# Ledger of designs, part 10: VHH binders against q08ba6

Target 1, 224 residues: q08ba6
Amino acid sequence: ESEYEERRDAEARRVKSGIKQASIFTLEECARIEAKIDEVVAKADKGLYREHTVDRAPLRNKYFFGEGYTYGAQLEKRGPGQERLYSKGEVDDIPDWVHELVIDRLVTHGVIPEGFVNSAVINDYQPGGCIVSHVDPIHIFERPIVSVSFFSDSALCFGCKFLFKPIRVSEPVLHLPVRRGSVTVLSGYAADDITHCIRPQDIKERRAVIILRKTRADAPRLDS
Below, E stands for the ipSAE of ESMFold2; O stands for the ipSAE of OpenDDE; V2 stands for 0.75 times the mean of E and O plus 0.25 times the DockQ between their complexes.

## First folded at step 5 (VHH)

Design a11 (framework vhh_6qgx_2)
Fold by ESMFold2-Fast, scan of step 5:
Structure a11 (fold): chain B 224 residues (1-224), chain A 124 residues (1-124)
Amino acid sequence: as target 1 above (224 residues)
Amino acid sequence: QVQLVESGGGLVQAGGSLRLSCAASGFTFSDYAMAWFRRAPGKEREFVAAISFSGGSTFYTDSVKGRFTISRDHAKNTVSLQMNSLRPEDTAVYYCAADLSVYEYWTLPEYDYWGQGTRVTVSA
């Protein structure tokens, strides 16, 4: 039991070494950004974005700006390494407010260098949703991966796995609280060597995340 | 457009049985894993059972293992949950969900589509 606990704690520390969090957005700034997210939703509902900017499913919506990608849905093979960027111009540009209210603040605080971000994704989840265990595609995105959370507090879980024979959902290696307005930066082990997920019990209210990344110059594209 | 329609909920005595069904339309059913989730009064939504796109793998939360059976019928585009030996603790709204994208079959998928739910009440 002690050896299991020591191993678990050691891996949790290793994951944590690749994570930085910062609280740089005030409650007032969060409210302003949230209002802008609602404007994105309203604009999308009016059909004013390019087709591949808006990725809808019941209870979740994703909004791709700058660069968009697919999980290889147009290919017979799916899984890690099958992700492809859409052709250039297929998604709308990153909105000015994202630069002004989010990216510039991150640059000013030394989180990312000026000119780093060319991909912004807004994920808007309804309560009780979840995301599968995954690693942000290494062949598409440089590190670090930066996200900023809005609307409600939640958590990221690292090392969450669904096991079978016998069937059991594993407990996370690390349960990381993610508060409204917090910036989470993933690099090293946390970004590349362990999966992360969001459990249904960790989305209690509407939650949105702005994910800011840089695509690799050699990232694969559809029809390229 | 995608639609998932649940049916079969109702009131039953402890120890009884119910069969829930979910009819799917608007997508290629055979490409999607299907699952059941539930939300009990005052609780968060929780996983109950899932079946792979081929029907070759089934998954259950420990509290229902041996009592519930998930199955699918590709000809009818339906997924079903046979619930036996029901307990008051099984009282919840049950939701059908569909998921296309997964990395590994052993990970919990992010579900693409959800139904509106069907209420199950188990009285003591």
Scores: ipSAE 0.000, ipTM 0.091, lowest interface PAE 18.3, mean pLDDT 81

Design a12 (framework vhh_6qgx_2)
Fold by ESMFold2-Fast, scan of step 5:
Structure a12 (fold): chain B 224 residues (1-224), chain A 124 residues (1-124)
Amino acid sequence: as target 1 above (224 residues)
Amino acid sequence: QVQLVESGGGLVQAGGSLRLSCAASGFTFSDYAMAWFRRAPGKEREFVAAISYSGGSTFYTDSVKGRFTISRDHAKNTVSLQMNSLRPEDTAVYYCAADLTVWYSDSTAEYDYWGQGTRVTVSA
């Protein structure tokens, strides 16, 4: 192996040390949760949610529950480290079905402690949808970051760079398969010291992910 | 030097039992989740069973649940697969795999270390 390949492999192993995956949900449970995601989409399409609960992009809709935050694009000062939580009450509460069908199952299987989650985000992707390389804001969210995948198989990529016009994504340091119904837990190096993304080519069919997190007590909030 | 060595494979009649063992060396065994995968003739490797680093959680594919039992022995650095009520469809090469994780993965791509495999043939 070359020195380049050895360094890349070493970094991939370091990333992997911060990742845990499990298959907890049955096919029947996945179908039930997916039906509930469709109900969220239907309610959003009827305008029944608060303004900051729903964030629309061309091939990806995002639904914030419990807590929502602004990325730098919505602030005067932009970029990593400038994220702030919306004022309390600006997003809809976490639906009861998320607690019953998802969070309680994760607690029962020992993935997270009881009472950990106060923020839930549903990302709903159409084929070719993506999310650019990022780190879940360290100043906003405690670790671990927990996600559960639905509808179809996909992948998380670590260490990619995005180029635009047209969209092009560099080769990842780690390509992590994420199957329908799988739970992915990010901590350590994987959460904090490397970016992650979803590449357009890794969304071949509709996919949704539920991201479950705890906001820091000292997380910055918008003044209003 | 990391090494996983499987043993216990062989020929058995349908309804019979076999115990597979995997001896691990060259890494801190207690930090790694361990898994068994199998490859039937003409197919890709598929997940069979996994055990978390602590031994506190076990996971099985639906077709073996209730028939196979995975266990580990930290003192001996071994993982074992007890296979009961064997069927012709269980005929495969069985591979031991290790991954640095608390839980498990059912994806072959996520395992860092692999054994050479042990052959299991179940006659009708």
Scores: ipSAE 0.000, ipTM 0.219, lowest interface PAE 12.5, mean pLDDT 85

Design a13 (framework vhh_6qgx_2)
Fold by ESMFold2-Fast, scan of step 5:
Structure a13 (fold): chain B 224 residues (1-224), chain A 125 residues (1-125)
Amino acid sequence: as target 1 above (224 residues)
Amino acid sequence: QVQLVESGGGLVQAGGSLRLSCAASGFTFSEYAMAWFRRAPGKEREFVAAISWSGGSTFYTDSVKGRFTISRDHAKNTVSLQMNSLRPEDTAVYYCAADIGTYYEYTSEAAYDYWGQGTRVTVSA
């Protein structure tokens, strides 16, 4: 029992070794970015984005910019390795405000190099929204995976198993608080060797996250 | 074998300055958030300052804001605390601490994985 606790603590520390967090956004900057996210939502609701820019689910809307892909974490049966990028031009370009208010700030603070990001995804969660345990597709995205959280505090869980009907989630190896305005950077073990999820109970209020990634040059594409 | 070794403590007159340094070994320094805590005689350990793994974010307790500056040097595997305008109430043993990857509980001792043995700072009136 003691040995089990020691092993679990050791695994949690190993997960932590692949996670970096920073607070670089002021409350005023968060409010400004959140207003821009609301503009994205309003534009999507008016049908003004390309077909593959907007992906809707009951308690989660996802907005793809720069690059988009199919077979995402929505269908368990599709499994890892089936993800394919859409053809270039199938999703809307990364908005100027994402570059100005988010990406440039991360570059200035040394989180990512200039020109790293070519894919930006906004996940907008309603209370009780979730994303099942997964690994960001290794064959599509370089590391690190960078995310910035907005609207409310939440948590990212590592090493969970999802059970369905009703949704039940096993105890995580690591429960990582993710505060409004926080930057979370995943690499190594945390990105590649353990699953992560958002549990329904960890979305108590509306939450959005901007996920910033670089696609691999050799990432598979649909059609060509 | 992770080791943090503090240096630069000593006796200084009120209004003076000291620079504390912490030399880190046994881990990949650039991957750790670093912090300084202090323990005054007869009191609990309290947070002083923290710096993110990238050096892009710094945090200070209110009583030292504008007087103390935390910095890091990845090439030398050191974190430093420049202490200006020192006050008698800054008298304490100062501890260097390292947290792998996360610092959102940067004011909590429990957030830090590794600790140095401390360096004593005495500020005379």
Scores: ipSAE 0.005, ipTM 0.320, lowest interface PAE 10.9, mean pLDDT 85

Design a14 (framework vhh_6qgx_2)
Fold by ESMFold2-Fast, scan of step 5:
Structure a14 (fold): chain B 224 residues (1-224), chain A 125 residues (1-125)
Amino acid sequence: as target 1 above (224 residues)
Amino acid sequence: QVQLVESGGGLVQAGGSLRLSCAASGFTFSDYAMAWFRRAPGKEREFVAAISWSGGSTFYTDSVKGRFTISRDHAKNTVSLQMNSLRPEDTAVYYCAAELSYYYSDWTESEYDYWGQGTRVTVSA
């Protein structure tokens, strides 16, 4: 075994130590939540959400509720560490159904404490959609990062590098299956010290994920 | 301009200690994983130690594990290698290297994006 292989294997073990998964939602519960996601999509397509609630890309739409943040696209400086929360009131409130059908279930099962979540993001992917390697901003969000997958099975990859023209993704350090209805909890090394991505080849059918987080009290915010 | 500048190398007797430092400038230090590599006379370059972009995780080659400690200081934009219980076989030029940990779009892949010029360490018996 090479030094490269040893380093890679050690990193994969550290990533796994920061990941927990659970199957909490029944098929019937998934269908109910999926119908609510479709209502969000329909409302967004009618232009009924606030400007910063909806972030569109060719094969992926993102819907911010409770708190929203910029990846620096609208700022002079972009990139990791430059993320800023939008001013209060710039995104729509977390829908009641997210509290009732998703957050309360996670609290009941001991995944998160009551009152933890103040940010909910829905990512809705079309087949072939992706998200490039990133880390959920440490200066914006407390840990853990909690996500729940809907519509179809997929995979979350860790330690990948993206290459464009055409889109290619390097072999991941860890390839983690994420099934419809599964809850994935990221903390420690998996949340803070390695990038994660979704590869285009891992979205064969429509997939959505609801990401539930708590913003830090000291998180930087854009001027009001 | 992007630079990695190593310091702290020198001559030390077997069993002694040295601390190497690498000062980073011209890029956002907190976005990069940092590593130390070395090249001994007549040998190929080898990995020594690495530290994640947050500082939360460290990795070492077996020959230095327990003797060397890598650390970083975000306020000073430095990465350091504390080398204890030095052996003659640790004699090498030590290089600091940086690898971008993540990117939002327009990703450009490279093994290690930036390298220092190296600092010499000589361990005598």
Scores: ipSAE 0.000, ipTM 0.199, lowest interface PAE 12.4, mean pLDDT 83

Design a15 (framework vhh_6qgx_2)
Fold by ESMFold2-Fast, scan of step 5:
Structure a15 (fold): chain B 224 residues (1-224), chain A 123 residues (1-123)
Amino acid sequence: as target 1 above (224 residues)
Amino acid sequence: QVQLVESGGGLVQAGGSLRLSCAASGFTFSDYAMAWFRRAPGKEREFVAAISWSGGSTFYTDSVKGRFTISRDHAKNTVSLQMNSLRPEDTAVYYCAADYSVYESEWTLYDYWGQGTRVTVSA
């Protein structure tokens, strides 16, 4: 109905008020960063990273640098709000190339302040890969949440429910195109008050994203 | 039912002026940043100018700074582009676009687009 459409449009505008996007990386810069992501994958495949740096799942591998987190070692502590940082030193340091090719570019472009980032995560998706609806843990990470996309174009969906058997996603409140080389910055309503997901149908080719964040000083750690 | 309708394009000699207008309907105009883009024959669409939802911030591509002025009228639901000291390289189809956010010159996320108005600048 028209009332339903008015509510959807209002919420979509609220979500968009918390989103900024920019295309700051040239095709040459994207290719250089992508080659470095491939080096990370090769090093991980040789078993040369710390145990908690590499998290493998079907159609998606995640690489934690600087800080890493988990949903808890105990099943009864898993779920939203139960995320805990690993103890210091449990994941590999942020690689120099991430600072030089990615973080410094974001700082000079005014996206984030110098020294903001202490956590970098590379998510590497194969076609059909996905991330279920979630909110980046508010109790772990400061805002904004910054991501940079590589290899292929995709999309980020907001306000949708993941459904199973078969896997399908309800109509999103906002479908946000995310191009190769684009920077997406989430704050406010978009980061805190609505879930986001990556649908399997939006990963048609290999895609990687580098997520850059700052952990809260009071963020809980395992064995805390 | 959302529409952006551009007008004011035409043929002008180098050094001349044109004023483009964009009439918006079907959405709450005052909530949207407005922008002008252009596409020259055989080239990709490029950013020209933008104005924030409040009108408090304006942004221009370097090639038009000091020559073009973007403005908006909330009462009329219009955004305008005053183009002075026109050059042959300004020849393009000019498009009006709307985005729910504050636009930056490097940001390209826009929700609604018009059909365009043609500007030809003769040498």
Scores: ipSAE 0.000, ipTM 0.153, lowest interface PAE 15.5, mean pLDDT 82

Design a16 (framework vhh_6qgx_2)
Fold by ESMFold2-Fast, scan of step 5:
Structure a16 (fold): chain B 224 residues (1-224), chain A 124 residues (1-124)
Amino acid sequence: as target 1 above (224 residues)
Amino acid sequence: QVQLVESGGGLVQAGGSLRLSCAASGFTFSDYAMAWFRRAPGKEREFVAAISWSGGSTFYTDSVKGRFTISRDHAKNTVSLQMNSLRPEDTAVYYCAADLEVYYGPTSEAYDYWGQGTRVTVSA
């Protein structure tokens, strides 16, 4: 038993070594960005975005900018490694405000180099919303994976298993608080060698996250 | 449904080597964390080694550290256990086990899928 607990503690330390967090956005900056997220939601509700820019689910909407991805033509064989980028031009460009209010701030603070980001995704959660355990597709995205949290505090969990009927989530290897306005940077073990999830109980109020990534030059795309 | 089939067991003399393989079918192999367990005659099932779904992390029980190496081949949908410097106390039936996405360590109850086992006998 002690060997199991030592292993879990060692794994939690390995996960944490791949995580960096920073608070670089003021309350006023968060409010400004949140207003822009609301504008994205309003535009989507009016049908003003390309089809593949908007992905709707009951308690979570996802908005793809710059690059978007889905499973390839083998829809019955979904899972890690099956993701494919949409053809270029199938999703809307990254909005100017994302560059000016978010990306430029991250570059100025040394979080990412200039020109790194070509994919931005906004996930907008209602209370009780979740994302099942996953790894951001390694064959699609370079590391690091950068995210900035808005509207409310939440948590990111690592090493969880989802159980269904009813939905239950196992105890995480690492429970990481994610505060409104915080930047979370995932690399190494945390990005590649352990799954992460958002548990329903960790979304108590509306929460949004902007995920900023660079696609690999060799990332597979859907056939024309 | 995921199915696991072990192979590579046999009789070997102390100090010898064997390579066990586990072939997975039914879903994409790389979705699963994989482990090897063994059960010696008259003993309970014990943990041997585990490898994460990406292959970047491994964990071993102390009695096999430095002697056994777990690896996976995503192209072949196999996990392997290279067993060197075998000892009579390594005699057991060896089982392959899989859990979706995450290995939680040596707890057998954490694994959803199991093979039927392959027998390893190490003679003095």
Scores: ipSAE 0.000, ipTM 0.180, lowest interface PAE 14.2, mean pLDDT 82

Design a17 (framework vhh_6qgx_2)
Fold by ESMFold2-Fast, scan of step 5:
Structure a17 (fold): chain B 224 residues (1-224), chain A 123 residues (1-123)
Amino acid sequence: as target 1 above (224 residues)
Amino acid sequence: QVQLVESGGGLVQAGGSLRLSCAASGFTFSSYAMAWFRRAPGKEREFVAAISGSGGSTFYTDSVKGRFTISRDHAKNTVSLQMNSLRPEDTAVYYCAADYLTYTSEWTLYDYWGQGTRVTVSA
C-alpha cells in the first residue's frame, strides 16, 4: 500500500513538473474579461455566430474562435487522434478583446511569445458541468496549452477515468486547484502523457475558461 | 475492432529471459498508454509495467525494476516486455492493456485488454 502511494506521489510530481501557474490579472481585470465573456454568450444566444463557433452540451457551452476542430461524420473512428480542424473560415475570428485583455497580458508577462495564439476556446460551465478525461490533441496543437480561469475557483484533475450511469470519476493522480484569474500552462508530461478533466464536483458555481493554443502547421483538416 | 494480441510466453528456467510482445490494432496506437499486468492462479491482477503514449515515460512495480524493460514501437504498433533474470514468482498469465493515455498501475482504468500469454518459470 505505501509503495503504491509513493509511486502515485512520484507520478504527481512528474505531472506537476509540466505545469506552471501565474496570477497576473487583478480582480478588476477579471471582472472586465468576465463582462466580455457574457457578451459572447449573449451574441451566441441571438444566433450571431457561425454554426461551428458554438458547441452546446448539458451544463457546458463551448465557443471556438480562430480555429475549431471536430470529428468528421464519415471518419472510420471517432476516438483520440481522429480530430480534424474545420475548414478555414468556418468559425468566427478571435475577438479583439481576447487579444487586448488576455493574450497581450500573457505576452507581456513572458507566458507565451507574441503571435503564438491562433485558437481560442471559451468553455462556460454551469454548476455540475464537466469535461471527460482527454489529452488536447497532439496532432492538432503545439505545446504549451494555456488556459485562464474566470468567475469562480475550480480544479483540473489529472489521471482520472470517467465511469457512466451514473457519472463517477476515479481518484486523480493530481488535483490541481485553479483559482479565478489564474493562468495555467501545460507542457511536457502534463500535456502529453496523462489525461486531464474537469470533474462535476469541482464546478460548484459558474466557471469559464479561456483556452489559448497554436495549431500545428501540419494539422489535418476536415475537407481532406 | 480493437484488438490486443500477446505473444512470446512459454516455459523458461529461473535466471532465464523471455520477450513478450503485444500487437495492437483498431485504434490510434501513439495516443494510448500501454501496460503489462499479470495474474497467477488464485491471485488478483497485478501491475507489472506501463509506458506512456509518447514512450517518454515508463513505470515499473518494485519487484521487476532492473529486470524487466517495457518499450514500444510506433511503426509496428507493438509494445514489448523484455524479462530478464526470471524468478519462479514471475510465473503468471501476462496481459497487455491499453487506455487513452491513462498512465497508471490501476487495472480498472484500462479499457482494452488482450487474452493473455502464459509464462512459467521453473526452479
Scores: ipSAE 0.000, ipTM 0.191, lowest interface PAE 14.9, mean pLDDT 84

Design a18 (framework vhh_6qgx_2; at its last look DockQ between E and O 0.57; V2 from the best seeds 0.00; counts 0 for: pae E 13.7 > 2)
Fold by ESMFold2-Fast, scan of step 5:
Structure a18 (fold): chain B 224 residues (1-224), chain A 123 residues (1-123)
Amino acid sequence: as target 1 above (224 residues)
Amino acid sequence: QVQLVESGGGLVQAGGSLRLSCAASGFTFSSYAMAWFRRAPGKEREFVAAISGSGGSTFYTDSVKGRFTISRDHAKNTVSLQMNSLRPEDTAVYYCAADYLVWSSEWTLYDYWGQGTRVTVSA
């Protein structure tokens, strides 16, 4: 049993070596950004965004800016590693407020270099919302993967099996708290060599996350 | 349809070497973690070694560290286990396993399994 605990702890330490967290945003800054997320939601509900900017799922809406991609249903060959970027111009540009209130603050604090981000995704979760175990596509996105959490506290789980058919959830290797206003940076083992998920029980209140990434120059793209 | 086919098992003297191979088909190989498990007669499956989808990370049970090496070849869709300095205690049926979602030493969580290849180490 102690041998099992040592192996589990070694795995958790390996995951943690690829994770950095910081609390950069004040309560007032969080409230301002959250108001801007609500404006995105309102604009999407009026049908004012391009076709592939808005992706709706039960208890979760996703808003793609700068670059968007598809994973499965819209491809002839589906599954991990088959993701493709949408054609240029099929998603709306990154809003000015994302640059001013979020990206510029991360650059100022040394989290990312200037000009790194060309893809921003807002995931807006209702209570009980979730995302199945996955790895952000290595063939699409450079590392690090940067996310900033808003509205409420939640958690990211690493090394858990979570999928819908059949519904299965296993004990995570690492349960990582992510607080409102926290920045989480994934690289190395944590980004590439272990899956992560958001479990329904970890979304007790509305939560949004802004995911900031750089697409690879050689990332595969759908024909237009 | 996902398939895993092991090869390379056999009889070997203590202190000898053996290389196991597992050929994988029916999935995007580079997106799946691969592992080797073994089962001695009358026992549950025991974890031996695992390798991440990228091949950048490996994990071993303590009894085989420094003796066994796991590797993968993405061009051939194979995972291999090089076994050196074999001991009678290494006698078992060796199984290849794959899972997209779990990096784990827990065998019940793996979705895909081969039929196994038998390794016998004589004193």
Scores: ipSAE 0.012, ipTM 0.395, lowest interface PAE 8.7, mean pLDDT 85
Fold by ESMFold2, look of step 6:
Structure a18 (fold): chain B 224 residues (1-224), chain A 123 residues (1-123)
Amino acid sequence: as target 1 above (224 residues)
Amino acid sequence: QVQLVESGGGLVQAGGSLRLSCAASGFTFSSYAMAWFRRAPGKEREFVAAISGSGGSTFYTDSVKGRFTISRDHAKNTVSLQMNSLRPEDTAVYYCAADYLVWSSEWTLYDYWGQGTRVTVSA
């Protein structure tokens, strides 16, 4: 193999070393959870959540529960390292069904310890939606980062560069399938040392993901 | 404007040491992965070493592993390459590179580059 191909393969292996995946949720369980996600969407459309629970963007809405964060538009500059938790009480609590149908199942299967999760985010993508390359903010969240995929299959891409005017995405170091009902756990290199994204071409149908995290005790927070 | 400025190159005898430094400005240093690449006369650009934005992870090409050490100093916004046990094969122009949270051996993933500093290792 060429020296370039060997170096690229070695990086992909390093990324993989920080990834665990498990197929925990049955089709019936997925359908039940997906119905609950639809209820969240409907409630948000009626304006029934707290101010910072719902974050709308073209082809992708986020629903923050327990804890939420922003770049803080009031700060001097947006960018990496500028993320801050919203003040206590500015996002809705994690819904009971998330605990009962998702978190408790992950605890029972040994994916996370009981009491670990205090942040749950639902990302709901329409066809062609995306999330640009990022690292879940290290100064906000502990590891691991746990996610569960719903509605349709997609891929989590590592090491992509997003370019704009027009939108273009570079070839990933690793293209990781994230199938309906699968649990993906990011730690180590995969969580901290390389970016990940969802490319527009990998969202062919509506997709949702529930992301389960624990905020750091020392995570910075916006003023009340 | 983003700027990367290398220093520390020069002429050294085989078996000797050099320390390269790269001063970074114009971006949030801690959020960028940093790397060193080199280009020898008549050869393609080659990955040497990379370090994550946090400084917790490093990666080296096989030919320099154990001899070169990449490090970063967040207080001074610098990345350094300590080059020990230098060989004539290490003769090249060395480039500092940076990219937002992505580090890789693939040079096309890096948007920001320094001007390069020459390293010559005499037999």
Scores: ipSAE 0.000, ipTM 0.176, lowest interface PAE 13.7, mean pLDDT 85
Fold by OpenDDE, look of step 6:
Structure a18 (fold): chain B 224 residues (1-224), chain A 123 residues (1-123)
Amino acid sequence: as target 1 above (224 residues)
Amino acid sequence: QVQLVESGGGLVQAGGSLRLSCAASGFTFSSYAMAWFRRAPGKEREFVAAISGSGGSTFYTDSVKGRFTISRDHAKNTVSLQMNSLRPEDTAVYYCAADYLVWSSEWTLYDYWGQGTRVTVSA
């Protein structure tokens, strides 16, 4: 038990070393951005986006802008490492408001360099929604991985696995609080060597996150 | 089909060395952490060592620290366990395991397992 705890602690420290958080956005700014997110949702509901821009799940919707990726139904192998970018133009462009209200703020605060972001994904969760343990595909995205949280407070969990029937999550190595308006930057061990997820129990009310990333120039794409 | 195939086990005298190898196939090797577990007679499966997908991070159980070294070869899709200064208490069936970048001593959480290779250390 002691050994296990020591290992866990050591790993937690490694995870933490690759995490930076900042409170950059005011409540007013959050509200404004959240309104824009609602507009995205509304537009999606009207079927006004490209086919691969919108990915729906029972308690979670994803909206891909700039660049999107998939495991590809056409791929022989699926799962981690098999992710491919869609062909260019398969997803909608990053909205202007994302640049103006989110990316520019991050740049101004020195979180990311100008021109870094070419992919913006909005994950919109309903209560009890989740995202399974994953690593942002290293062959697709450069580091760091930047995310901004909206609507409600939640938590990002590292180093746990999803179990099913019923859905549940193993004990995480690290439980990272993610507050409304907070920026989370993942690099190093936190981005590359451990999985992260959102547990169902950590979403008590609607929560959304904007994930801002840069795709690799050599990222593999699906054949058009 | 996912396969993990261990090799390198055998009989060795105390103080001796062995090098275990595990050949992996059927999944994206670099996207998985690799680990070694062992099960001694009458005991539960226990964590021995793990290496991250990138190979940049390693973990060891205390009893093997300084004696065992885990490594991986991405070109060959192999993970190895160099075991030095072996002790009778290291006697066990050693299993190779793969997990999607989860560091856990709980063997039940690992996605894939090999059939094991037996290591016997005589006094």
Scores: ipSAE 0.141, ipTM 0.600, lowest interface PAE 2.3, mean pLDDT 91
ESMFold2 (binder alone), look of step 6: mean pLDDT 85; pTM 0.869

